VHH binders against Dopamine receptor-interacting protein 1 (Dorip1). Designs and how they scored, part 30

Target 1, 310 residues: Dopamine receptor-interacting protein 1 (Dorip1), of Mus musculus (Mouse) (q4kl13)
Amino acid sequence: MKTLFEEIKASIKNNYNQDRSFWRPVLPWGGVFTIKAGRKAVSCTPLYVEIRLKNTCTIDGFLMLLYVILNENESFPRELSLHFGREFVDCFLYLMDTYSFTTVKLLWIWDKMEKQQYKSEVHKASLVIDLFGNEHDNFTKNLENLMSTIQGSYCSNWHCPTRVQEDQQRTISINPPQEIPHGNLIRLAVDELFCSKIELCEERGCGGLREFSQRVFCHGAPPFVVLNMQHWKPEDLAYVPYYLDLSDHKYLLEGATLFNKEEHHYSAAFQIDGHWMHYDGLRNVNLILLNKPPEFLLLSSLVYIRATEK
Key: E = the ipSAE of ESMFold2; O = the ipSAE of ESMFold2 at other seeds; V2 = 0.75 times the mean of E and O plus 0.25 times the DockQ between their complexes.

## First folded at step 15 (VHH; framework vhh_7pa5_2)

Design k3 (from i5 with E102Y; at its last look DockQ between E and O 0.89; V2 from the best seeds 0.00; counts 0 for: pae E 2.5 > 2)
Fold by ESMFold2 at other seeds, look of step 16:
Structure k3 (fold): chain B 310 residues (1-310), chain A 122 residues (1-122)
Amino acid sequence: as target 1 above (310 residues)
Amino acid sequence: QVQLVESGGGMVQPGGSLRLSCAASGFTFSERAMSWVRRAPGKGPEWVSTISKSGGSTSYADSVKGRFTISRDNAKNTLYLQMNSLKPEDTALYYCARDLLYWMNLPYFDKWGQGTQVTVSS
């Protein structure tokens, strides 16, 4: 049996007619799930016979990226099962490989999102689930057991009232440096968050030096990380690094999510063996091979995968 | 190749009993919840019963509760449905189905057998 990932890779390699698109739509925007034989737990009052999904672009790009990540390294399904749960990972891969795309989205919604993260109502015998919003609220917020980091610090002033501090972050959100010259601003922002440093203590009247340890992942270095970039302007994104060092581990650029502000719509780009592809669930041809990396002018998030240690 | 093969159907008088079996192959049976679904003449599919992967949890449609018992033998890769006190309304084609998303309470039956006919009449 040929997986969806194998089909995509085959289409990349067999490009004799200059076809730049994958022939089958993947994760189309929205979706309808028909309940063919409901169990009591799902078919309670009020009764509905289908589940209809709207505004799913806030999760679709990341679901596509997750599929690619899980297929990039033989160890990642096992490692990510520790964070997402074994049943989730197994079903996710199976459902993607059988083109059950609306069901994949329901897997994320029901297993990973809390009810307050989305709106749902029964309308004309359909359960309507509306994912209008942003990718943080609907996807990356639910990665805290994967993305959590902690950094400790000590002030040299023995009498500092906050001498020992710990800073825990549940997700990775980096902010553009405001007063630093142009250059590799993303690497500088990542290093500011992760690297050890010594700074003047900000406690009023203290005058000591505060030493920050290297920031570390609370649950070990994950197979992938997501950098929230929504506060960055295109001018700040002249250079997107292909490599990052995070907590003594090397990470490689896997892809990105993109946000078109005028359309209020997310898409994604990712690479397979150096070949960049663009995914957009609203398009009839929704997965295409690019001749070069995307320009990242509409960048929403960057996704990096952990390099293999040898 | 996933395969589900039902057996044990037949004709029986009202009040009688039948035991259905479903032989499973092509997947790790002990890791999947399983369901019985039936289709009466001229009607759509109706869920009958579900059993968890370990067999520790079972559930039944109200119409069969107290009369039907679902069970499984993970060593033999076999699902069972004991049907007692049968009524004419139980006449249907009975399917064994893999209940892929039982653990998240979504009724998604991704694999089905061919069905076995149960007929309850005088």
Scores: ipSAE 0.542, ipTM 0.828, lowest interface PAE 2.3, mean pLDDT 86
Fold by ESMFold2, look of step 18:
Order: sequence, then structure tokens, then C-alpha cells
Structure k3 (fold): chain B 310 residues (1-310), chain A 122 residues (1-122)
Amino acid sequence: as target 1 above (310 residues)
Amino acid sequence: QVQLVESGGGMVQPGGSLRLSCAASGFTFSERAMSWVRRAPGKGPEWVSTISKSGGSTSYADSVKGRFTISRDNAKNTLYLQMNSLKPEDTALYYCARDLLYWMNLPYFDKWGQGTQVTVSS
């Protein structure tokens, strides 16, 4: 039987009719999991017979992207298993390929989120889990050490109290460069974070020059990275680069998540073999082939995958 | 293709014993927790017992504790249920099931066998 990914790819190739949508809903918003033959619960009083999920758009787009990423390169399931655990990756792929979408969301919630990251309560024999909030808190924060980086620095002043420093980050946080009216602001901001540089020492009274080394990944270059773009203004996003160099590794744009502030709703866009698709879990037809790349006007995150070079 | 084939059912008198077997194929048996689930006439499925992938941890429904013993032989890809002191209430179709998400405590049985009938009657 073909995987879900193979079915999506086949729909792209068979696009000679005018139907630009995938025929099967993928990761519909929310969900209900019915316990058919439950084990005796050890963690829940009172008992429940179903689990109801609400406001899942804070994880749905990234779960869709993760599925695409895991299918992009033969080595990525093994590599990502080192960070997520082999059981998680194997079950995630199996559940996606068998259309058990509510169970996929429960896999993320139970295995990767801490209890305080969401609200839950039992009401009328249903456990209700509410993922209202921010997709970075509910998803990207739980990527463990995948994207961890470190940058060392050294002050020229022998007597500087913080002469040797190391800065470790678990996420990739970037700011728009100042005073550049046009161009690829995202690539420039990435270079500011990763490239070596020399700046005046921030220590009061020091007066030395602080030299920063190139920022490097703590656990090697990961199969994918996520750039948090929540605070970038639309005018700063005139160009979204299709590739980035991160610590001497080439990364290619795989997709993005989008946030509609008025609806408080997340969606996603991604590409398969150069063809862009849009995903929105609230739509009946929730996976649509686009005629052209998305405009990224409501950008929440950018997702880049490591190039497949040998 | 995943297959689970139960055997060892039959008719027994109250107080009797049976040993059920489940032959597994199409997946790495030693990497998955397994469960027995039963369905009595006119009732929905009832969980009976679960065993971890290594066999080091077992659990049982209150109604069968002390009478039933779950075990596995990972070299033979076989799951077992030893049933002693059988009661008429144990009459049911017994299914072996793959307990896919046991490791995260979510009761999700993604693959089931055809079942083997156990009938306890005088």
C-alpha cells in the first residue's frame, strides 16, 4: 500500500485535470480519540472514554511539515530518531500513513509537551485537551537539542571580568539588520547571528574589543531548522531566501507556517519536488496545490532542510 | 503485512485451564508491547492483559488477576495467555493485539488477530 506521502506526490504528477487539491483531509483541526478497549488508567481520576482535542492549529502545521521532512531524505528518519527517539519517529510515520491523525497529535502532546504547556480537564467522561496558544510554545520549544548552537567570544582586555564567554542558544533567534532599505534581510540577520565578528566589549569600564567566533551547532548540523519570524514586519520580508548557509552547511527552504491574527489561526505552506502546497486544518479541502510560491505575508516561521549534498 | 493468529481456544468446564497462543509476523515482535483483549457476547471489547516488549513488565485487569498469566517468547515471535481457574464469565472471543503506544501510556491497539473462542460451561 502507498504511503500518504506517495499519494500526495502522485496527486501532484496527475495534475492534468483542474483539481488542484488532495482528495483526503490531512491532520484536520481538533479531533476525537475514542477509547475502544482501554487499559485501566493510572493517571486519570475520574475515568474517561474519549479524548477531545481543541485548538490544535498550534501544532498541526509543524506536524505536517515534520512528515514532509521525514520523507525528503532517506537518512532523515534515522538522524531525527537520535533527537526525537526511535519509537516516536517510527510511530509518527506509521500513524500518519494510516490516517490516524488525532492519535498523531496525542503522540506529540503526550511524548513531547509538558503538562503545563496546555490545559486539560475531564468533562462528562471526555478528557478535553486545549492547545490554545502559540505554536512556538506548543511545538518548536519542544524540539529538544535539535537546533542548539554555541558561540564563544574573547575580550582583548586581559583584566575583563568576563574575558572568555560562551553563548548557548536552543533556538535560532534573528533580528532584521538596521539601516538596510532593500535586499535579503533574512540572510543578513542569519549572518549576524552565525558569523564571526568584533564588537566593543559590553562590560562597563572594560574598553576592550570582543571577538566572536563562528556559531556552530552543538550536535552537528540538524536535518532541519526553524526560524521564528513572529516579530518580523511585512515590509522587512521583501525577499525570503530559498537557501541559507548555517555554520558552513547549506539549507534549503522547505516551508513556512503562517498566522492569521484576526482568526487566531495557524496554517502552513511547503514544497514537494519544487511544487508548493498550502495546508489549513480548518478547511474541508485542507491540502491544496498552489500555482506559484506563497507570498509569506503572514509569516510565523520559516523551515529549512539540510541540503542533500554528499 | 502484519499478521496476528490466535490459537488454543476451546470449551472447558469451570475451574479448568487453557493456554492461548498468538503467532506474530510482519513486524519486529520484540520491539512492541502486546495485549490480550476479549469480547463477551453482547458486550464491547474488554482489555485483559498487557506485556512490555522485553517481557519485564505485565499488567492485568482486576477480573483476571491471579488467574491469568501473560508471557512472550521473542525468539519464536509468540504471545501467550495462560488461563487458570476459568469462570463462565470468561467466555469470550480472545484477541491478541499490538499495543502500539504502550510506551507512552495511550491505549491504542492498531492491529488485531481474528480471535480464538473460549467457552466455559458446565
Scores: ipSAE 0.507, ipTM 0.812, lowest interface PAE 2.5, mean pLDDT 86
ESMFold2, look of step 15: ipSAE 0.454; ipTM 0.794
ESMFold2 (binder alone), look of step 15: mean pLDDT 83; pTM 0.830
ESMFold2 at other seeds, look of step 15: ipSAE 0.417; ipTM 0.765
ESMFold2, fold request of step 16: ipSAE 0.458, 0.390, 0.436; ipTM 0.791, 0.747, 0.787
ESMFold2 (binder alone), fold request of step 16: mean pLDDT 83, 82, 82; pTM 0.826, 0.827, 0.825
ESMFold2 at other seeds, fold request of step 16: ipSAE 0.311, 0.432, 0.445; ipTM 0.721, 0.772, 0.787
ESMFold2, look of step 16: ipSAE 0.000; ipTM 0.359
ESMFold2 (binder alone), look of step 16: mean pLDDT 83; pTM 0.831
ESMFold2 (binder alone), look of step 18: mean pLDDT 83; pTM 0.830
ESMFold2 at other seeds, look of step 18: ipSAE 0.530; ipTM 0.830

Design k4 (from i5 with S54R S57E S59D; at its last look DockQ between E and O 0.82; V2 from the best seeds 0.00; counts 0 for: pae O 5.9 > 2)
Fold by ESMFold2, look of step 15:
Structure k4 (fold): chain B 310 residues (1-310), chain A 122 residues (1-122)
Amino acid sequence: as target 1 above (310 residues)
Amino acid sequence: QVQLVESGGGMVQPGGSLRLSCAASGFTFSERAMSWVRRAPGKGPEWVSTISKRGGETDYADSVKGRFTISRDNAKNTLYLQMNSLKPEDTALYYCARDLLEWMNLPYFDKWGQGTQVTVSS
């Protein structure tokens, strides 16, 4: 059986003379799951005969990216199974490869989201699950086992009331630098978060110097990282780095998620073998090959993949 | 290439017993939970029973508890349903189904057999 990933790669190679789109819909927005014969727990109360998903664009782009990442390196399914669970990874790949797209969204919702992260209600014998919101609440918040970092610091003043501190971050949220408006602003912001540094202690009346150690991943360097770019303006995004050094590991740009505020809608862009694709679940032809790298003017997140050992 | 082939159906009197078998091929049987589902004439599908991949956990619809026993033989790639104290209401086409998402309690039967007919009548 040919996987969905193999079909996408084949369509990229075969479309030089024709339309550069993938003709089979992938992860269409929303979805309907029909319950043919439910276990007692699912069909007890309230009674429903189908599950209907809406506003799923808050997870769809990242689900597509996760699928691409899991297929990029033979070791990543095993590594990511440590964080997501083996059953999740195995079922996710199988469901994607069999075009069971509504079911893969239910896998994420039921296995990885807490009930309070989404709204659900039975209406006309359908369980309606509404994922209206944002990608960070519905997806990246659930990556804390993968994305958590810690940085320690120490003040030189032995009388400092906060002499030893630790700063834990559950996600990687990068803020635009304010004092250096030109250059590679994203790399500068990443270095400000991760690199060791020495600063004047901010404790009132202290006067000491605070030394920050290098920020490290709490669970080791993950196969991929997500940079939350929600505070960046288009003018600050003139350069998106194709690689980053994070905690002594090299990471390569795999893709991005994009947010259109007017439509309240997410889409994604990513690379397969150096070829850029755009994904938008609202379109009938929802995966298309780009002739050049995307412009990242509506950036929501950047996704980087750990480089192979060299 | 995944195949599920049911057998052992037939006609039986009320109070009788019948043992259904399902031969599985084309996948690693011991790594999948399995279910029996039935369809009575004029009714929609009804879940009957589920067994975990190792066989240590079983569950039954209320209508069959105490009368039906699901089991599996992973060495023979075979699923069984022992049906005792059969009633006319048990008359149905019985399907063997692969229960892919049993571990998260989502009823997703991704592969089905053609079914075997069980008829309970006087």
Scores: ipSAE 0.367, ipTM 0.748, lowest interface PAE 3.3, mean pLDDT 85
Fold by ESMFold2 at other seeds, look of step 15:
Structure k4 (fold): chain B 310 residues (1-310), chain A 122 residues (1-122)
Amino acid sequence: as target 1 above (310 residues)
Amino acid sequence: QVQLVESGGGMVQPGGSLRLSCAASGFTFSERAMSWVRRAPGKGPEWVSTISKRGGETDYADSVKGRFTISRDNAKNTLYLQMNSLKPEDTALYYCARDLLEWMNLPYFDKWGQGTQVTVSS
């Protein structure tokens, strides 16, 4: 079987014309799943004969990125199966490679999202699932077992009421540094979250010094990480680092998701064999080869992959 | 190459019995849930029964409960449907189908056989 990834790579290699696009739509926005042979569960009240997805751009870019990541390193499907489950990874790849894109989105929604993370209703014999919202709520929040980190701290004041603390984060959200100096602001913000430090204890009346250990991944260094960049303004994004050191592992920039606030719409950009691609599920031709690296002016998230061991 | 081959259909009188078989090849049969789906002449497909990959969970359409029994032999890569107390309404082309998303309770049958005809009449 020729995988979708192989088709995309072949399009990059053999595209000599000015089109510079992938001829087949990939993960179109929304989707309709037609129920052709009903089962007891889908024929109950209220009855429906199709499932209609709306506002799926909050997961589409990341689903595309996940597909690319799973195909970039032969060990990543096995490693990510430990975090996502083997059946999920196997089905995800199969459904993407057979162009069953609405079903891929249903796999994510029903296997990885909790019911309260989305709205659904039956309307005129259609189950309508609406993913309106943001990428954090609909996708990156669900990477808890992959992205979880922990940082311990202790206060030098023997009488501190919270002398020993642990801070666990389920996802990676970084904020622009206070007193934003010149330099690589993204790397500085990552270091503020991950590096060991000593600071004045914030307990009222304590007066001690609190020592923070290095933040570490709860389940080991993952094959990829996602940095949530929602609080960053275009002015803060002059420098996007092509690599980061996280918990003593080197991570390389794989791609990004972008958010257009006027349209309330997400898109994505990523690399395949050193070539940058732009993905936008609302376009009829929704996967385009770029002449140069994308501009990260409307950055929503950054995605980094773990570098091959030395 | 994934292949599903049904057999065991035929003509029977009301109240009769038939046992359908489906030989599977080209994939790891024991890792996949399987379903029977039927199509009466001029009608759309109707789900009949589903069995989990290990065989421990089975489910049936209300119209066949108590009369039909789905089973599987993972050593022989074979799916079965025992049909008892057959009615004229059971007349249909019966398909063996691979139920890719049974574990999600989503009716997605990604591979189908060519079907075996069951006809119930006097």
Scores: ipSAE 0.100, ipTM 0.588, lowest interface PAE 5.9, mean pLDDT 83
ESMFold2 (binder alone), look of step 15: mean pLDDT 82; pTM 0.827

Design k5 (from i5 with T50A S59Y; at its last look DockQ between E and O 0.68; V2 from the best seeds 0.00; counts 0 for: pae O 5.2 > 2)
Fold by ESMFold2, look of step 15:
Structure k5 (fold): chain B 310 residues (1-310), chain A 122 residues (1-122)
Amino acid sequence: as target 1 above (310 residues)
Amino acid sequence: QVQLVESGGGMVQPGGSLRLSCAASGFTFSERAMSWVRRAPGKGPEWVSAISKSGGSTYYADSVKGRFTISRDNAKNTLYLQMNSLKPEDTALYYCARDLLEWMNLPYFDKWGQGTQVTVSS
């Protein structure tokens, strides 16, 4: 059977009838899952016979990106299985390749999200799950230990009450550099988080110098990372780097998610074989081949993939 | 090609017993949970029983609990349903189904057999 990824790649090479879009919708916004013979639905109170999803754009773009990433390198399904679980990765790929898109979203919701991260209620025998909200709350925060890092530091003053410190973070949190001209601000912010440095110790009365070691990934360099860009202004994003060095590992720009504030709606853009595509689950034609890289004016996130070793 | 072939159906008197079998091929049977689903005349599908990939966990609908036993033989790629104390309301077409998301308790059956008829008549 030809996978969905193989069909998309074939579509990029083939432009029959000058069609610039993929012929079949992928991951349409929302969805309905009909319970035809379900043990959970018939035993639950209150009873329901279907599950309706709404406002799923907060996960749809990233689910599309995850699918592309899992197909970028033959080793990535195995590597990502160490973080997400083998059964999750296997089912995710199978469901995507069989166009079971509402079920893919349910897999994410039930397996990776906590109940407090979404609203649900039974209305007229339908369980309605509403993912209205923030893309990073609904997706990025649920990436397990994928992007976990640690950085140690040491104060030169032997009498410092906090002489030895460790800082562990589950996500990669960067802020725009303050009062710096435009430029490669993202690389500067990444270096501030990851690179070794020496600063005046902030402990009151200490007077020593605190030496920070290089920040490293707790579980090795992951196949991909996500940078949360929702607090970055368009003027700070004049230069989006095509590559980053993260803890001595090279990462390449794979894609981005975009947020339209007026519509409260997310979309995504990503590369396949150097060709940029745009995904928007609200459109009937929701996968479009772009003739140039997208503009990052409405950036919600940047996604970088680990470069293949040379 | 994934194939699920049910057998062992037939006519039986109330109170009788039958054992259904499902021969699986075209996939790694031991890595998949399985379910039995039935469809009575004029009714929609009704889930009957499920079993985990190892066989360590089994589940039953209230209507069959205590009378039916699901089992599997992963070496023979075969799923079984032992049906005891059969009642006229058990009359249905019984399907073997691959239960893709049993481990999440989400009722999604991605592959089905053709079914085997069970008829319980006085």
Scores: ipSAE 0.210, ipTM 0.670, lowest interface PAE 5.1, mean pLDDT 84
Fold by ESMFold2 at other seeds, look of step 15:
Structure k5 (fold): chain B 310 residues (1-310), chain A 122 residues (1-122)
Amino acid sequence: as target 1 above (310 residues)
Amino acid sequence: QVQLVESGGGMVQPGGSLRLSCAASGFTFSERAMSWVRRAPGKGPEWVSAISKSGGSTYYADSVKGRFTISRDNAKNTLYLQMNSLKPEDTALYYCARDLLEWMNLPYFDKWGQGTQVTVSS
């Protein structure tokens, strides 16, 4: 029968201009899971009869994006199972496709997050889990086995106290260029992180040249990458590239997460078959087809998917 | 469609034994963990036992540990519960349920049977 992804695609085909929303809410903010029968393996005492989730917008946008990515290519569930585990990917897709949205959030929280990443307590027979915080701490930090990169460097001065260095990054964190060039600031920042280069050694008292190798993915080029954009100002984001070259692979813009600082709330935008959608878990109608690509003024993260052909 | 049909319930004396069966259809039984859950009169559901998809791991509530044994036959798509040394407090309607998140120890049962009655009295 129809998966949730197939229903969304069918809704895109059947929508007229005035009715540009999906008819059923997807991943509503928060959630309540009612425990019909408890097990004695619960680590929190006393025993509780429900689990309540609060402030889940820090994971909801990325869960939606992950669902879209896993449906984008028939090979991606297998590839991503190497990083997330097969049981996780299979259960994630099943729970999304059966509209079990609070349960899919619990899957992420308990299988992928460490306990110190969230606050929880038992109150009057309810376990309350609070995901207040940011998307990077609650989601992208847990992608280190997928996003890990390494870049080596060496200094020509063999007396240099730090002659050989390795820089390992667990996420892809790019910073706005300090110079104020026009154009593609994001591509420039990506090149600064990934490309080989030769620079004057900055070690105090060293006069050598430091050569940096090409930055590479520790586990091969992943099916998708996330660029953490929380330090970028809206004026620096006049141009968001629709493709990037990362470690000899082409990546295409799949979507973004957005952060409204005044509301302290995340939402997301993404493409399905070239059609842009906006997702906001706080809205009663929370998945809407956009007339044009978003402007990314409130950008939190960019998500790029590996192109099928090289 | 998914179906879970329990059988083997009945009336027994204290100290007696019963073996419950659950016939599964409409899904790949061998790829799903399963649980037994019971409802005593006037009470909410109580988890009894769980078994992994391969049968390699089994779990029991303290109230039944040592007396009940869960097993499965993946070739016959059947889940079993052997109940020994039955007590009046074991009187309940017993359900088999598909235990989607057994490996996370989260009691999420996405499909249920209709239940089979077990009554333990003199």
Scores: ipSAE 0.171, ipTM 0.634, lowest interface PAE 5.2, mean pLDDT 84
ESMFold2 (binder alone), look of step 15: mean pLDDT 85; pTM 0.860

Design k6 (from i5 with S57Y; at its last look DockQ between E and O 0.53; V2 from the best seeds 0.00; counts 0 for: pae E 5.1 > 2, SAP .671 > .668)
Fold by ESMFold2 at other seeds, look of step 15:
Structure k6 (fold): chain B 310 residues (1-310), chain A 122 residues (1-122)
Amino acid sequence: as target 1 above (310 residues)
Amino acid sequence: QVQLVESGGGMVQPGGSLRLSCAASGFTFSERAMSWVRRAPGKGPEWVSTISKSGGYTSYADSVKGRFTISRDNAKNTLYLQMNSLKPEDTALYYCARDLLEWMNLPYFDKWGQGTQVTVSS
């Protein structure tokens, strides 16, 4: 009767040996799904037909994070059902809790990804699905219903040819601030994207003042947000904020995804009850309890959850 | 505890009819697609038929089209299979199965019953 999440929490509490690993692998890299009693099979050969997944690290970290998020607040499964669909959320949790990990990846691929987002080929009665690429193309791109934001601006000069502008973004990508040597650079980058501001209009010959409104979520403040951190260097990451204020809502650091450029491989780190864990689907022991927060030197994305009302 | 209990099997002559029932408990029956799967002795499982959660969509294996009819009564948590024009090739143990991922067209049957025997012989 214990969920996978309850087993992970129990393992954390029973840490008689330091640097404990969770004994059962979760979301191993890749996977094979065998079709034994095919209905309208996805292949030409129902008996002994299989679906083989490779290069799944581009979704595995976020799938693990989504599982943790759905279990940390009693309202989040209901709220996220409005965005992902009730059947998706219910099946996702069930499949994770029954260790059906290849099947949960197929749920993401077939229900949330478009065909052009991945390569697939039938080879010797095996459908091979290749998720080579990056986390944005294979996961965060599909969060448009949650992550879309819009910011309007207007110029005080009535004659400005671009007097009224709107900037809509489908994901949240932040860049290191220019010419600011130290400090909470991530907070500054978030504020540059989200906060209202007034700047000199940059239209040639205009000379007016351009007023930017606060950036807002197109579909309301989501239960979690993902900050895509392309172009950040390790030296820029001395301060990872434990909370953010986004459009009048407070968000708390839940975790991160990490990218090793040399190996072209993703992993993740997240916290459960204040205890940091590292997940890497390529390892034999792929979920371990950390003694301290990760250093975030290879940061790919940051994940924040909306704070509860106590 | 999810339970699926099949009944209604038996011996019939070729050309005869049987109606199978499957009583479901331990889950919200009306929210799940259901399937019939059969297994002849010493052979692998063969999908027979699937019905959507509302009953509005049904599908059948080519070997049983026109002869078998799947139906459900969501008020009674019961799945049915009407089997007409039975052939010796239909002899098998018939299982009621929960078709967890029917809505995304992936043949994943996560819960099964013990089955009910159907024997078609002279």
Scores: ipSAE 0.342, ipTM 0.753, lowest interface PAE 3.9, mean pLDDT 85
Fold by ESMFold2, look of step 15:
Structure k6 (fold): chain B 310 residues (1-310), chain A 122 residues (1-122)
Amino acid sequence: as target 1 above (310 residues)
Amino acid sequence: QVQLVESGGGMVQPGGSLRLSCAASGFTFSERAMSWVRRAPGKGPEWVSTISKSGGYTSYADSVKGRFTISRDNAKNTLYLQMNSLKPEDTALYYCARDLLEWMNLPYFDKWGQGTQVTVSS
């Protein structure tokens, strides 16, 4: 009894096997989606019969992390639906759960990425979508509604030309401290961005003290946050904190994405039920249980999840 | 658990009409776009028509435009295809399909029925 659904499902390449299915759906690199129904429909001219994805490692690690995060707490799908849209979250979970791997990447590309963020062309009746680039351009920039923050500041010099300021950021970018304290540089950099502080006013000739309020999330504390680490040097990454306080909420280290410059390739490491895993979509065995936490020396991003309140 | 059951097929002469029905159960029908797909003898599947979850947006393959009308009754969990001016080339097994990603204009049909046969011949 073979149905049209079975024929379409069989054409979706997911590269899973029995061993990997035990540890949740795991995305392979790339993908091919075959259009068997003869629909004119995804592009008016020229028509194509398949969609081929290349260089998807710039989104794959984060899509894996998103799936893990959405399964951490029953409330997270509802909360994230407020930021991503209900249809996106529902379809994302369903497509991941049914191993529709190329389709879930198309969901991200067409619902969350702008056209200028990727290249596409039709070649030999295939639409080829190429995600060459970096994770920030292809993924984290599209989280702006989730991670938007604002911080107000006020200079004590009432003649200051920029006496009252507001700084709104759409992503969380932290810099290595200019002073070089020993120890937890990442926690210090996070506190510099988020905590209230008083500094000498940077306005030329002002001489006043600028008081910064605590930075807060514009839409409430999200279920997870992403710290963009692409400007951090390996020597700055000796210690990665397992928790952070952000805007009066505790966040716990969920995972990270890693970047190999020589291969121009992203991978990820994350925790499932307290067990560290390494994910690499290019490997035949693309999810591996680690005996120890990863070293994080090739860090691209850190991902923290909001701790539950009791 | 998810079930899509087509009915209303049969044999009809060229120029005739048929109305196909698809009874849906096991999911919230009013939250999902639906499509009709057909399979002619010896050919691959061919998309026929799609309707949005509210019924406010419909689309048709060029080969059936003006002759076929897709509709839905969300209170009865039923999808319909009114087929007029039928031609021999409309002979096919017609499937009701859940169109998971219609809102993205991506033709991904995740659930299908068994189909109902339509035969147009003299």
Scores: ipSAE 0.222, ipTM 0.672, lowest interface PAE 5.1, mean pLDDT 81
ESMFold2 (binder alone), look of step 15: mean pLDDT 83; pTM 0.843

